VHH binders against Dopamine receptor-interacting protein 1 (Dorip1). Designs and how they scored, part 11

Target 1, 310 residues: Dopamine receptor-interacting protein 1 (Dorip1), of Mus musculus (Mouse) (q4kl13)
Amino acid sequence: MKTLFEEIKASIKNNYNQDRSFWRPVLPWGGVFTIKAGRKAVSCTPLYVEIRLKNTCTIDGFLMLLYVILNENESFPRELSLHFGREFVDCFLYLMDTYSFTTVKLLWIWDKMEKQQYKSEVHKASLVIDLFGNEHDNFTKNLENLMSTIQGSYCSNWHCPTRVQEDQQRTISINPPQEIPHGNLIRLAVDELFCSKIELCEERGCGGLREFSQRVFCHGAPPFVVLNMQHWKPEDLAYVPYYLDLSDHKYLLEGATLFNKEEHHYSAAFQIDGHWMHYDGLRNVNLILLNKPPEFLLLSSLVYIRATEK

## First folded at step 4 (VHH)

Design a02 (from s09 with E101R L102S; framework vhh_surovatamig_d1)
Fold by ESMFold2-Fast, scan of step 4:
Order: sequence, then structure tokens, then C-alpha cells
Structure a02 (fold): chain B 310 residues (1-310), chain A 119 residues (1-119)
Amino acid sequence: as target 1 above (310 residues)
Amino acid sequence: EVQLVESGGGLVQPGGSLRLSCAASGFTFSHYGMSWVRQAPGKGLEWVATISPSGGSTDYVDSVKGRFTISRDNAKKSLYLQMNSLRAEDTAVYYCAKGWRSLPYFDYRGQGTLVTVSS
């Protein structure tokens, strides 16, 4: 049997129709897991008979992105196993490939989230787990070690109280520009964060020049990076650069997460075989071809994958 | 792919000198601060020295100040560590590394070169 990723690609490649192209629901919002009492386990009466998930949009887009990324290159599952653990990666891929979507969400919740990050309560024989919140707390916080960067700097003034410094960041955060958005603004903001430079030392009374090293990833160049876009609102996806050079590694645009402020709801967009696919767990059709970006959706995150060749 | 190749290690008597070299490839050498890090057998990694991208600023761990000199040649993409007045406590595998004092991940280091100081 084909894997889910191969089925998605085949649908795009073989049967594109610009007016009505769509894919069956993939990773729907929420979920229900029915607990079956085994013949030997019937001796213990459970407090609840099912688990219900709600407000899972804070993780759904990233789980879909993670699945697509893991299928882009054979080395990525191994590289991500060093961060997430091999058993997690193997189970994640198996569950996604077998359409076990509620179980894959429970794998994330129980293996990667802390109990204080979500509400859980028993209601009418159901354990209800509510993931209402934001993408960072529920998903991208787990990527902090992978996204962690460090930049060293040296002041020319030997009397500078912070002559030698290292600046460690756990996230890559890009604030929206005050200017009208264009493709160069994101690239320039990223370069300002990562590139080597010399500028005036900001220490009070110093007056020296501070030399900054190129910023490096603390745990090697990750197979993918997430740029936290602080809910930018570009006019269209043409403003998003298709590639970035980060710490001498080329990264190619893979996808984005999108935020609907009015509905307090997250969705995602993926670049698959040259097409932008919109994913929204609340829709009956979860993957549809985008001819242009939805105007009411704010850019929440950009996801880039490392080019494995020069 | 980042590659760092250390050389110049060997056996030397206390009070002697050695010059370590590191050849870098796979990145824009002149844009990065570089460091030397060492590991004695059965001990953890210890930062030794750091140099800014231009080579204009350096820093050292206290135990080697006045004895070791870090330098770089950006045209040759090479990093150096001149080690004078060597002590038995300097015995370690020496690695060159991208970045500064605090690099927790080994992928930014080369294979290392062994320095043994013994009488």
C-alpha cells in the first residue's frame, strides 16, 4: 500500500484541476480515540471509555509539515531521530502512513507536551483534552534545541564590561516590518540576525566597535528551520523568499503556518511538487491547491528545509 | 559540509613548544569566529582559545594565558595555535571548532590532533 505522502503527490501530479483540485481530509481537527477493554483487562473498570481531542489546530499544521519533511529525504528521519528519538520518529511515520491521526496527536501530547500546557478532564465518560493556545507552547517549543543558535561578539575596547559575549537564542523570530512588505524584507531581517558585522558597542559609556561572528546552530545545521513570523500579513506569498542562506547552508521554502485572527484558528500551506497546498483541519477538504494566498490569513511561521546538495 | 582538519600534534617534553594548524573547508571561513577546544583522556571538553572573524580580538582560558597564541589566516582558511612552555596538564586531544567559547555539539569540530607532554 502507498504511503499517505505518495497518495498526496499522486493526486497533485495526475489529476490537477485548477477550479476544484482537492485532497481527502488529512489530519482532521480534533479526534476521538475509543478505548477497547481487552479480554484480560476487563477486570479493571476504566473511569472513561474514550479520549476526545479539541482545539488541535495549534499542532495539526506542524504535524503535517513534519510528516512532509520526513518524506523529502532518507537522511531526515535519521537526523530528526537524534533530536526526537528514533522510536518517536518511527512511530510517527507509521501512524501517519496508517491514517491513525488521533493516535499520532496523542503520541505528540503524551511524549512531547507537559501536562500544564493543556487541559484534561473527564466529562460524561470521555477524557477531554483541550489544546487551545498557541503554536509555540504546544509545538515549536519542542524545537528550541534544534533551532538553538549562538553568536559571539568581541568589543574593541579592552575596558568594555562585556568585552567577549555569546548570544544564544532558542527561536528564530522575525518581526513584521514597518515598511510595505516585499521579498527582500524577510531576507534582510534574517541576514541582520545571522550575518557577521561590525557595529557600535551598545554598552553604556563604552564607545568601542563590536565585531559579531556569523551566527551558528548549536546542534548542527538542522534538516529544517522554523521562522516565527509574529503574524506578518503579506499581500501574497510572492513576498516570501524561496531560499535562504543560513550559516553557510542553503534552505528551501517548504511551507508556512497561517493564523486566522477572527476565528482564532491555525492552518498551514505546503509546497508540494511546485504547488501551494492549503491545509485546514476544520474544512471538509483539508488539502486544496492555492492559486493565490488567502487575504484574511496572517503569516504565523515559515518553514524551510535544508538543501542536501550544493 | 563543514570540514576541519587539525594537525601538528605530537610528543613533547615539558617546557617545549608545538604549533597546531587547522585547515577549514565547506563554509566562509572569514565570517566565523573560531576556537580551539581540548579533551584530556577521561575528561570533558575544555575551551582553550577564541579568535574573532577578522583576527583582531582573541580570548584565552586563564591556564594558557601568556603561553598560547591563537591566530588565523583567512586567505588560507587556516587557524593556528602556538603552544609554548607546555606542561603535563596540557596533554589532550586538541580540536578546532566553528564559533566561540560555548559550542555544545561535536559536528562543528574536526577529528582532533593529540598532544602529549611527558618527560
Scores: ipSAE 0.491, ipTM 0.806, lowest interface PAE 1.9, mean pLDDT 77

Design a03 (from s09 with G99L E101R L102S; framework vhh_surovatamig_d1)
Fold by ESMFold2-Fast, scan of step 4:
Structure a03 (fold): chain B 310 residues (1-310), chain A 119 residues (1-119)
Amino acid sequence: as target 1 above (310 residues)
Amino acid sequence: EVQLVESGGGLVQPGGSLRLSCAASGFTFSHYGMSWVRQAPGKGLEWVATISPSGGSTDYVDSVKGRFTISRDNAKKSLYLQMNSLRAEDTAVYYCAKLWRSLPYFDYRGQGTLVTVSS
């Protein structure tokens, strides 16, 4: 039995399938993968002769960011292999390095997504895969085993019906603070989620004090995190922290995904060689240094990488 | 239209101090967070410090925490970096940068200001 990674590599080596995205230096929006019938495959009568990807902007920015992250630190490929699998990381890097962009998207779709998360149909001899939707469903949700956290709490009232509780979160979502305190709102919102605290118990009629432990990662501190920015006003996002402390681990800002509400389109921004670069698979053939704010782009997520200790 | 002009750099001995200034024009200075970033010879840009639009909150890279202080004067449209206990590794061209809304995209102009820490 061949693994997905072995089958993809064998198909490229044997020239059976062709990736048509290799002309561009960055991941294009969508993609086409053409299946070539060889002499040895002539007995097969496939229902489709090509695979067409559409609305892939929900994953494109993250795949570009993942590639940048993997090239930022020589330890990250090994660390990500512990969470994604060594075969996935090796295949991902090979496909990105060889400009096999449609195939790298298919690697994500087939290896990391569930079939019910996307629409697929055969239309006019093409298998059409449509990733229309949101970044959480198509990318971030599939990182649950990487980014899952747990926080314990304990009420001082012995008779509290929920005396000992655990709050498990599969992904990291950052909401603005209920009270608008003085200072950096994003850092305060992150601290509210992760830090230990003592509050009045919210159980009806309890009257006790509830002690919350520090929120911790269920599977150890991941090499990177994706923070889903939920219900923020544009003015509240003017100040983004360069670093965050998450469960006693330091993380450095690596990039962000951006949402154009008018076009229903995602793009990304990330650091390469010390500069902030804008990536948009629908428009740009090259990465663009941002010199002034684009109109109508909203922050969708923040991507931080774990700092390497000396 | 947006211009950021840095000044105050120079040659200083290890353990010395310098105060950098940045004059901003072409945008509503009080509405944006500001940062200092640096580039050592032969290296990429490195973030140093950030300050909120009101000046009420600040953030620093760990290597300068406790040694550097970022501040701003919104009436003068000026950003400052007080650098104390300077080290050889602080040698770099220093740029001030405007944060873009919800993202730390760096918009800097001119040549920056060179800080050389030598013995």
Scores: ipSAE 0.000, ipTM 0.318, lowest interface PAE 11.5, mean pLDDT 75

Design a04 (from s09 with G99Y E101K L102S; framework vhh_surovatamig_d1)
Fold by ESMFold2-Fast, scan of step 4:
Structure a04 (fold): chain B 310 residues (1-310), chain A 119 residues (1-119)
Amino acid sequence: as target 1 above (310 residues)
Amino acid sequence: EVQLVESGGGLVQPGGSLRLSCAASGFTFSHYGMSWVRQAPGKGLEWVATISPSGGSTDYVDSVKGRFTISRDNAKKSLYLQMNSLRAEDTAVYYCAKYWKSLPYFDYRGQGTLVTVSS
């Protein structure tokens, strides 16, 4: 019995040139992986001779962002190995470094996704894997233990039936206030979620004041965070904060994922030298400059990377 | 802002050699991986070679391995491509690009440099 990683490494060794993309050094949408048989007599009939991926836009932007993150700080591969597994991280970096893009997607699908999250069927001697769906089920669900937070609260009324409470969240979801029309919407929404506050206790008949502590990370500050933006339409990408303070830890803007509501398609944008660069796996060109998103593009998520301690 | 200026192209006979240069300005050259990319007439852009920020690691498209050598001089903010044993198939406009291995993107500001391999 071999591990998945050993089988993938063997497949790369046998099919290195077939998966490499020299003309497009970014992840293309979809992919085809050929199962290369050795020069053996055909004594068994395989069900399929290739694997074909479609609708991979739900993971493509995040795989590119993960690769950027792993290369930004020497401690991040070690920290992320504690979450994803050392073998996964080592294999992922090797596959990205060798332009084995279809294989890196298969690594994610087989190692990190559950079978119920995607459709697979044999069609014309190809195993077709369809990742149509959403970013959470296909990618960010795997970050829940990395990004989980907890917030305590305490009511001033000794007779409150819910005097001490804890709110644990596995995702970071930001819903910018629509009634406040200014460029600080995201920062204000983040502060509302994370900062300590005092409010009237909502428990029926209590009448006390509830003090909320600052929201903190359950497993320490992660190397990066993904903020779910609820498909918010930004007026201008310049309104996205360059840095955020999350539970007394400074995070710097790395990128974003975008949702095309007309095509039901995901793309990404990266902060490079102070500019937003748009990535779309369906385009035949590399990254292009993007400052103001078109009307049909919605902000799906923001990705921030933990700043150095000094 | 960011500027990349290619030079060194020309007409050469099959089997000949050329050395391309790229002068970079407007960014911290030593912090970025760099690439050479080419475009043959009527074709799309094709990646040729890449080099790490320190120059310690390089990679090449299979068709040029053993024939082309990418190098850099961080003090001079310059990128080079030594091309040996040139073939007709190497005929293209060559561009240098700011290419970080973790997030590849192309930022070529110049007109490129034309390499023509013909008898």
Scores: ipSAE 0.000, ipTM 0.121, lowest interface PAE 19.5, mean pLDDT 77

Design a05 (from s09 with G99V E101R L102T; framework vhh_surovatamig_d1)
Fold by ESMFold2-Fast, scan of step 4:
Structure a05 (fold): chain B 310 residues (1-310), chain A 119 residues (1-119)
Amino acid sequence: as target 1 above (310 residues)
Amino acid sequence: EVQLVESGGGLVQPGGSLRLSCAASGFTFSHYGMSWVRQAPGKGLEWVATISPSGGSTDYVDSVKGRFTISRDNAKKSLYLQMNSLRAEDTAVYYCAKVWRTLPYFDYRGQGTLVTVSS
């Protein structure tokens, strides 16, 4: 890993200003990385000569979204370096800018994933890394500390055994609607999670009123948030709010990740001026306008970026 | 506000050439990357080519590499697409688009220009 960072840093120093912010990172599914053989040692044969990645759809959409987020505002690389590490952010940007897609996936796998989250096996001189699984284990679990929130509460009953409480959440999860979908359901669910409120104390026999403060981010407002959806129907994309107010900060809709249950395959969609552009790593390097949401795709996650001052 | 006006489309035989133009207004043209995207009849939008704000870098979809050339004139606030060796598969409405982020944010402010390749 350390050696990889050193090699990438040397490459960054040898690259001058490149006007590539307009170029699109469209990650292909999987990847192959060829290990450049060092000088031939008579008694030393490498165990494998290449690395093959498969089932990378669990990270591909989020890697593209992360690249967009890092380029949205000049402060975001600094802010995200506090969470991911400066070396990771620098290397990630360099690899995406140079279309080194397999290497950026290996950077994520080796630097950010735990060994238990994927399978690896040497087969016919190839190290095969299989990321079959889900987006949370393979990607969004790393965002928990960045996006963690806390809400305080206080019971009016002086004798309540839980008079003062704190509720810490590591993820922001929105359950699918049990009513007919409409444009306010996601906003209402988010507001209920974050707003101050007064409710009857749930402690048995208490009888007090519990006052909840506004939910706030533990480490300040992050550059972006991920709402973990419970596989809502794709028609619900029509009801996704363009913006959300979270703890007095405005967030703008960037995109979504989608799940095909039949194929166990993830794809992504980017919100572009009221339209959804579909990305699928199994397709070529083109983005496709989603004129009609396919019924077989479910809404997995929504991604919002913190609004910058105009 | 932002306006993009495409022109130069028409009917052409396979192997022929066309040059598309896009006139931009309502924003600082030299500050943004620009793209051409197309939509074939009954198909979704497909990205074709992108050019950097300075014009120093270009990128193309594989099916048009070596046949199409994207260029820009920042003084005239104009974007161009030179299309050579046209094929039936190139038949589409072509749109001039503003690149908003690293991902291609296509600002479909223009009406598009129809290119029909048939024998």
Scores: ipSAE 0.000, ipTM 0.203, lowest interface PAE 15.5, mean pLDDT 75

Design a06 (from s09 with G99I E101K L102D; framework vhh_surovatamig_d1)
Fold by ESMFold2-Fast, scan of step 4:
Structure a06 (fold): chain B 310 residues (1-310), chain A 119 residues (1-119)
Amino acid sequence: as target 1 above (310 residues)
Amino acid sequence: EVQLVESGGGLVQPGGSLRLSCAASGFTFSHYGMSWVRQAPGKGLEWVATISPSGGSTDYVDSVKGRFTISRDNAKKSLYLQMNSLRAEDTAVYYCAKIWKDLPYFDYRGQGTLVTVSS
């Protein structure tokens, strides 16, 4: 038995050095799920006989990335089962490996999303579920407990009204540095968020110095992290680091989600066996072997996986 | 073509036990979550229990928790429902189905097996 992931790796090996696209089945944009009862005489009479999914690009890239991550290391399915649930991870892998792509999206929508995060309407005997929106609301919000961090701070002024504080954040969002120094801007933005520092206290009337501790993960270092890029521009991205240190844990670049502003469409790129693969469910059913990340697309997020133990 | 064949129903006294079976064919059984759904006389369909593809996770409607146990044998392509401490309100036709607990529908179901709980 070959999994979808093993087929992808074999295809990369067979097409290496050809600078070409190759065909592999991948999640298509949208989807249709048909509802059929085995016995019509005793069937429930729903208002719809099928479910139509549209604008699923807000989750499609992350579902592909999750599948790649789960196949990168034997410990990750076990660790992610603690967060997502064992039944979710089992079902997700089976559905991906059997090319049941509309069903895997429905699994995400009903098991992991809240009803208010999407629009649904019955139209002409079809339930239409529209996931138009953003990746945070539709996917990465579910990762908040996995990726939450906390940073303490302490003001030198005994009269400071907020002398001791904690800043707990549910997501990892990085912004371009205010001033562009020489060097890698992404590493600088990560360091600004995670590293210990001393700054002038911003509390009204304080005037003390505030010492920030190193930011740490609330529930231990997760098997992967998602960095939300907050509209980084191509001119800010001379280099994307292949590794990051987050709270004294080493993480390796696994992939990215990408945004096409003209089309309001998300795609993804992920690294397998040293090669960049571009995935776009709207454009084609192929994975495209790339020499570098696509430069014409804006980064929406970066995905890093925790480095393996010795 | 997908086929589900339920068996094991019958007449049982309150407090008794029954074990239902479902034989599946026409699809890769081990790749799908499975459910039991029932329909009491004059009532609509009610989801009863769900089991994951591997059998590692289960879920139940509140009224049967602690009394019913869903299980599966992927090698035999079979689904089971062990029903203990049966009550009159458990009287229904029981269907084997591919259905998620959060879905407002069922994909496929078989002919059903009747369970009657009465003295």
Scores: ipSAE 0.000, ipTM 0.086, lowest interface PAE 23.5, mean pLDDT 75

Design a07 (from s09 with G99F E101R L102G Y105S; framework vhh_surovatamig_d1)
Fold by ESMFold2-Fast, scan of step 4:
Structure a07 (fold): chain B 310 residues (1-310), chain A 119 residues (1-119)
Amino acid sequence: as target 1 above (310 residues)
Amino acid sequence: EVQLVESGGGLVQPGGSLRLSCAASGFTFSHYGMSWVRQAPGKGLEWVATISPSGGSTDYVDSVKGRFTISRDNAKKSLYLQMNSLRAEDTAVYYCAKFWRGLPSFDYRGQGTLVTVSS
């Protein structure tokens, strides 16, 4: 992976490439990376002269959110370097800071994705890479070691066949509660997953009480978390908690990813000064204030950042 | 952040007893199951005992059942391990852990307390 980073940096420095996304203030959908011949002796010509990216909306919102997160606190680049690697974080920040958006997507694809997760083919002297799919496979799966959690449970019945259990999760998935309580539904759903509780044991014929521990992070509290939101409605964006307490750590809302089912398209929303700012790389060149919850967009993910000590 | 401080270890003869203590801070002690895990010289970590958040449920590795008793005091944020009928095989550094054996990281364990069972 160090050799790949050096190749990308050298290619940019020697003006062999052109990132056509350079002039836009936000990360655009897709991308084109043009390879230009050097002025030295040409011993081998590539089969393709450019790389075209398609359907990158599965990673675009998260790359924008990651960039924001890395700039929120001085400790976060260091902490995230422990997970992603120092060279990845340094290269990512450099490419984002220089508006090299297509190249930053290639960095993610080549360094963090597996070949079977995307389609690639040479067509008309262009290498076409298609990221059609879902956010989990293309982005959040890579966070498993950062966000893995474990919860223990203990049945009071000594003869229970599942008396002592542990539940390890590699991702954090939040489902709507079955009952509709008054108040914040998302906070209640998060608490159902994380908080300690006592319930009747679900084992048939057991009759014991099952005590659950607070869910903990396997590798310590991460600098940010991604909550995968399943089966939530567009209007639920209006009731997203500004903060969450996860495993005795306070997390603050940074943003969300949104899914348009009709278009099979992902976008994102950033929480700025109590307002939702919409990002859509397919449509807009800047962020747009959301004056009301979007009726046609499903809540796909919530992103929270760990509150730091003062 | 999370701090666990073990104490009570020492040199003891086979058949003797020791009471280990663990003082917890930096988290809501009453919300978490707690465990004792040990590491014998030159060997890996072995789970010993676990206790539910309320203290109402306990479990033990087979080799210590009937000899060791895990308990907790949520008001004092303290975890205990009463060790009776100690054997040479119980010689290890004993660690207090937030949650039991499924924990893949050392981050939730303290510095440990050494128990040596020898004549």
Scores: ipSAE 0.334, ipTM 0.741, lowest interface PAE 3.5, mean pLDDT 79

Design a08 (from s09 with G99M E101K L102S; framework vhh_surovatamig_d1)
Fold by ESMFold2-Fast, scan of step 4:
Structure a08 (fold): chain B 310 residues (1-310), chain A 119 residues (1-119)
Amino acid sequence: as target 1 above (310 residues)
Amino acid sequence: EVQLVESGGGLVQPGGSLRLSCAASGFTFSHYGMSWVRQAPGKGLEWVATISPSGGSTDYVDSVKGRFTISRDNAKKSLYLQMNSLRAEDTAVYYCAKMWKSLPYFDYRGQGTLVTVSS
């Protein structure tokens, strides 16, 4: 059977010179799941007969990117299983391959999100789940320990009350520059976060020098990383690095998520066979070739995949 | 070892014209889309124009449509920007940029050439 990924690749091949795709939506916004009536349902009347999802754009782009990433290298499903569990990865791939889009979103919501991160309410015999919010809360911070990093530091003053410290992070966030950047903006910001450095110790009355070690991954280099870009303007960036070196591991640019502030809506852009395709769950066709800078779209995140030996 | 070298900038009166050139080396020029990007004094980077690998398709920012023309010569590995009816607001450092795939963001840029439009 032809997978969704094979259909995506075929569409790009046939539509390289187009600024839009003729495809039906790959992963549509929202979703409806009908609860199957059975022997147990007849014996115990359920409070609702269907589940309706709304405002799923906070996860939709990432679920598409995850599916593409998992199909790029046979080792990636195995590696991701070490963090997410084998059942999650196998189920995710099966549901995507069978176009079971509402169910794959429910898999994410129930397996990876906490109840307080979304609203749920029974309305007219439907359980309505509303994912209105942001990508960080609904997707990125729920990546378990996949991208966990740790950076140690020590003060040269033996009497410093915080002489040895560790900074552990579960996510990677890149702050906007205060001056006008050009050239190596993202690479320099990543290096600032990951590199070893020496600074004046900030402890009151200390006066020592604090030496920071290189930031390293707690559980090995992950198959992919998500850089939270904090909604930078696209026109402010002349350079998006094709590759980054993170803790002595090379990562290649795979895609991005984009935010439309006027519509409070997220979309994504990802590459397949060397072409950038724009995904938007609200369109009748979801994949459009990017041939110029998008208007009204802010850079929300960048997704990089670990380079493999070949 | 990607290298981009811009030239052709200078001082010009409003309504005048200039032709910018960019010489590329270190990559297969004919395989990549190319762009011109500018930075006006005290402002951020602004995309100006893009041309496809074959030269068959071009795009421009609205403020320069009808005044600027982007072109390329794949045999000479050169990119050009013909600028007509120049305005004071066109004053900027102009950069030649190699595009990465079809994404509207740029992987590499050159060292720039200054264009000053004043009376």
Scores: ipSAE 0.000, ipTM 0.113, lowest interface PAE 20.4, mean pLDDT 75

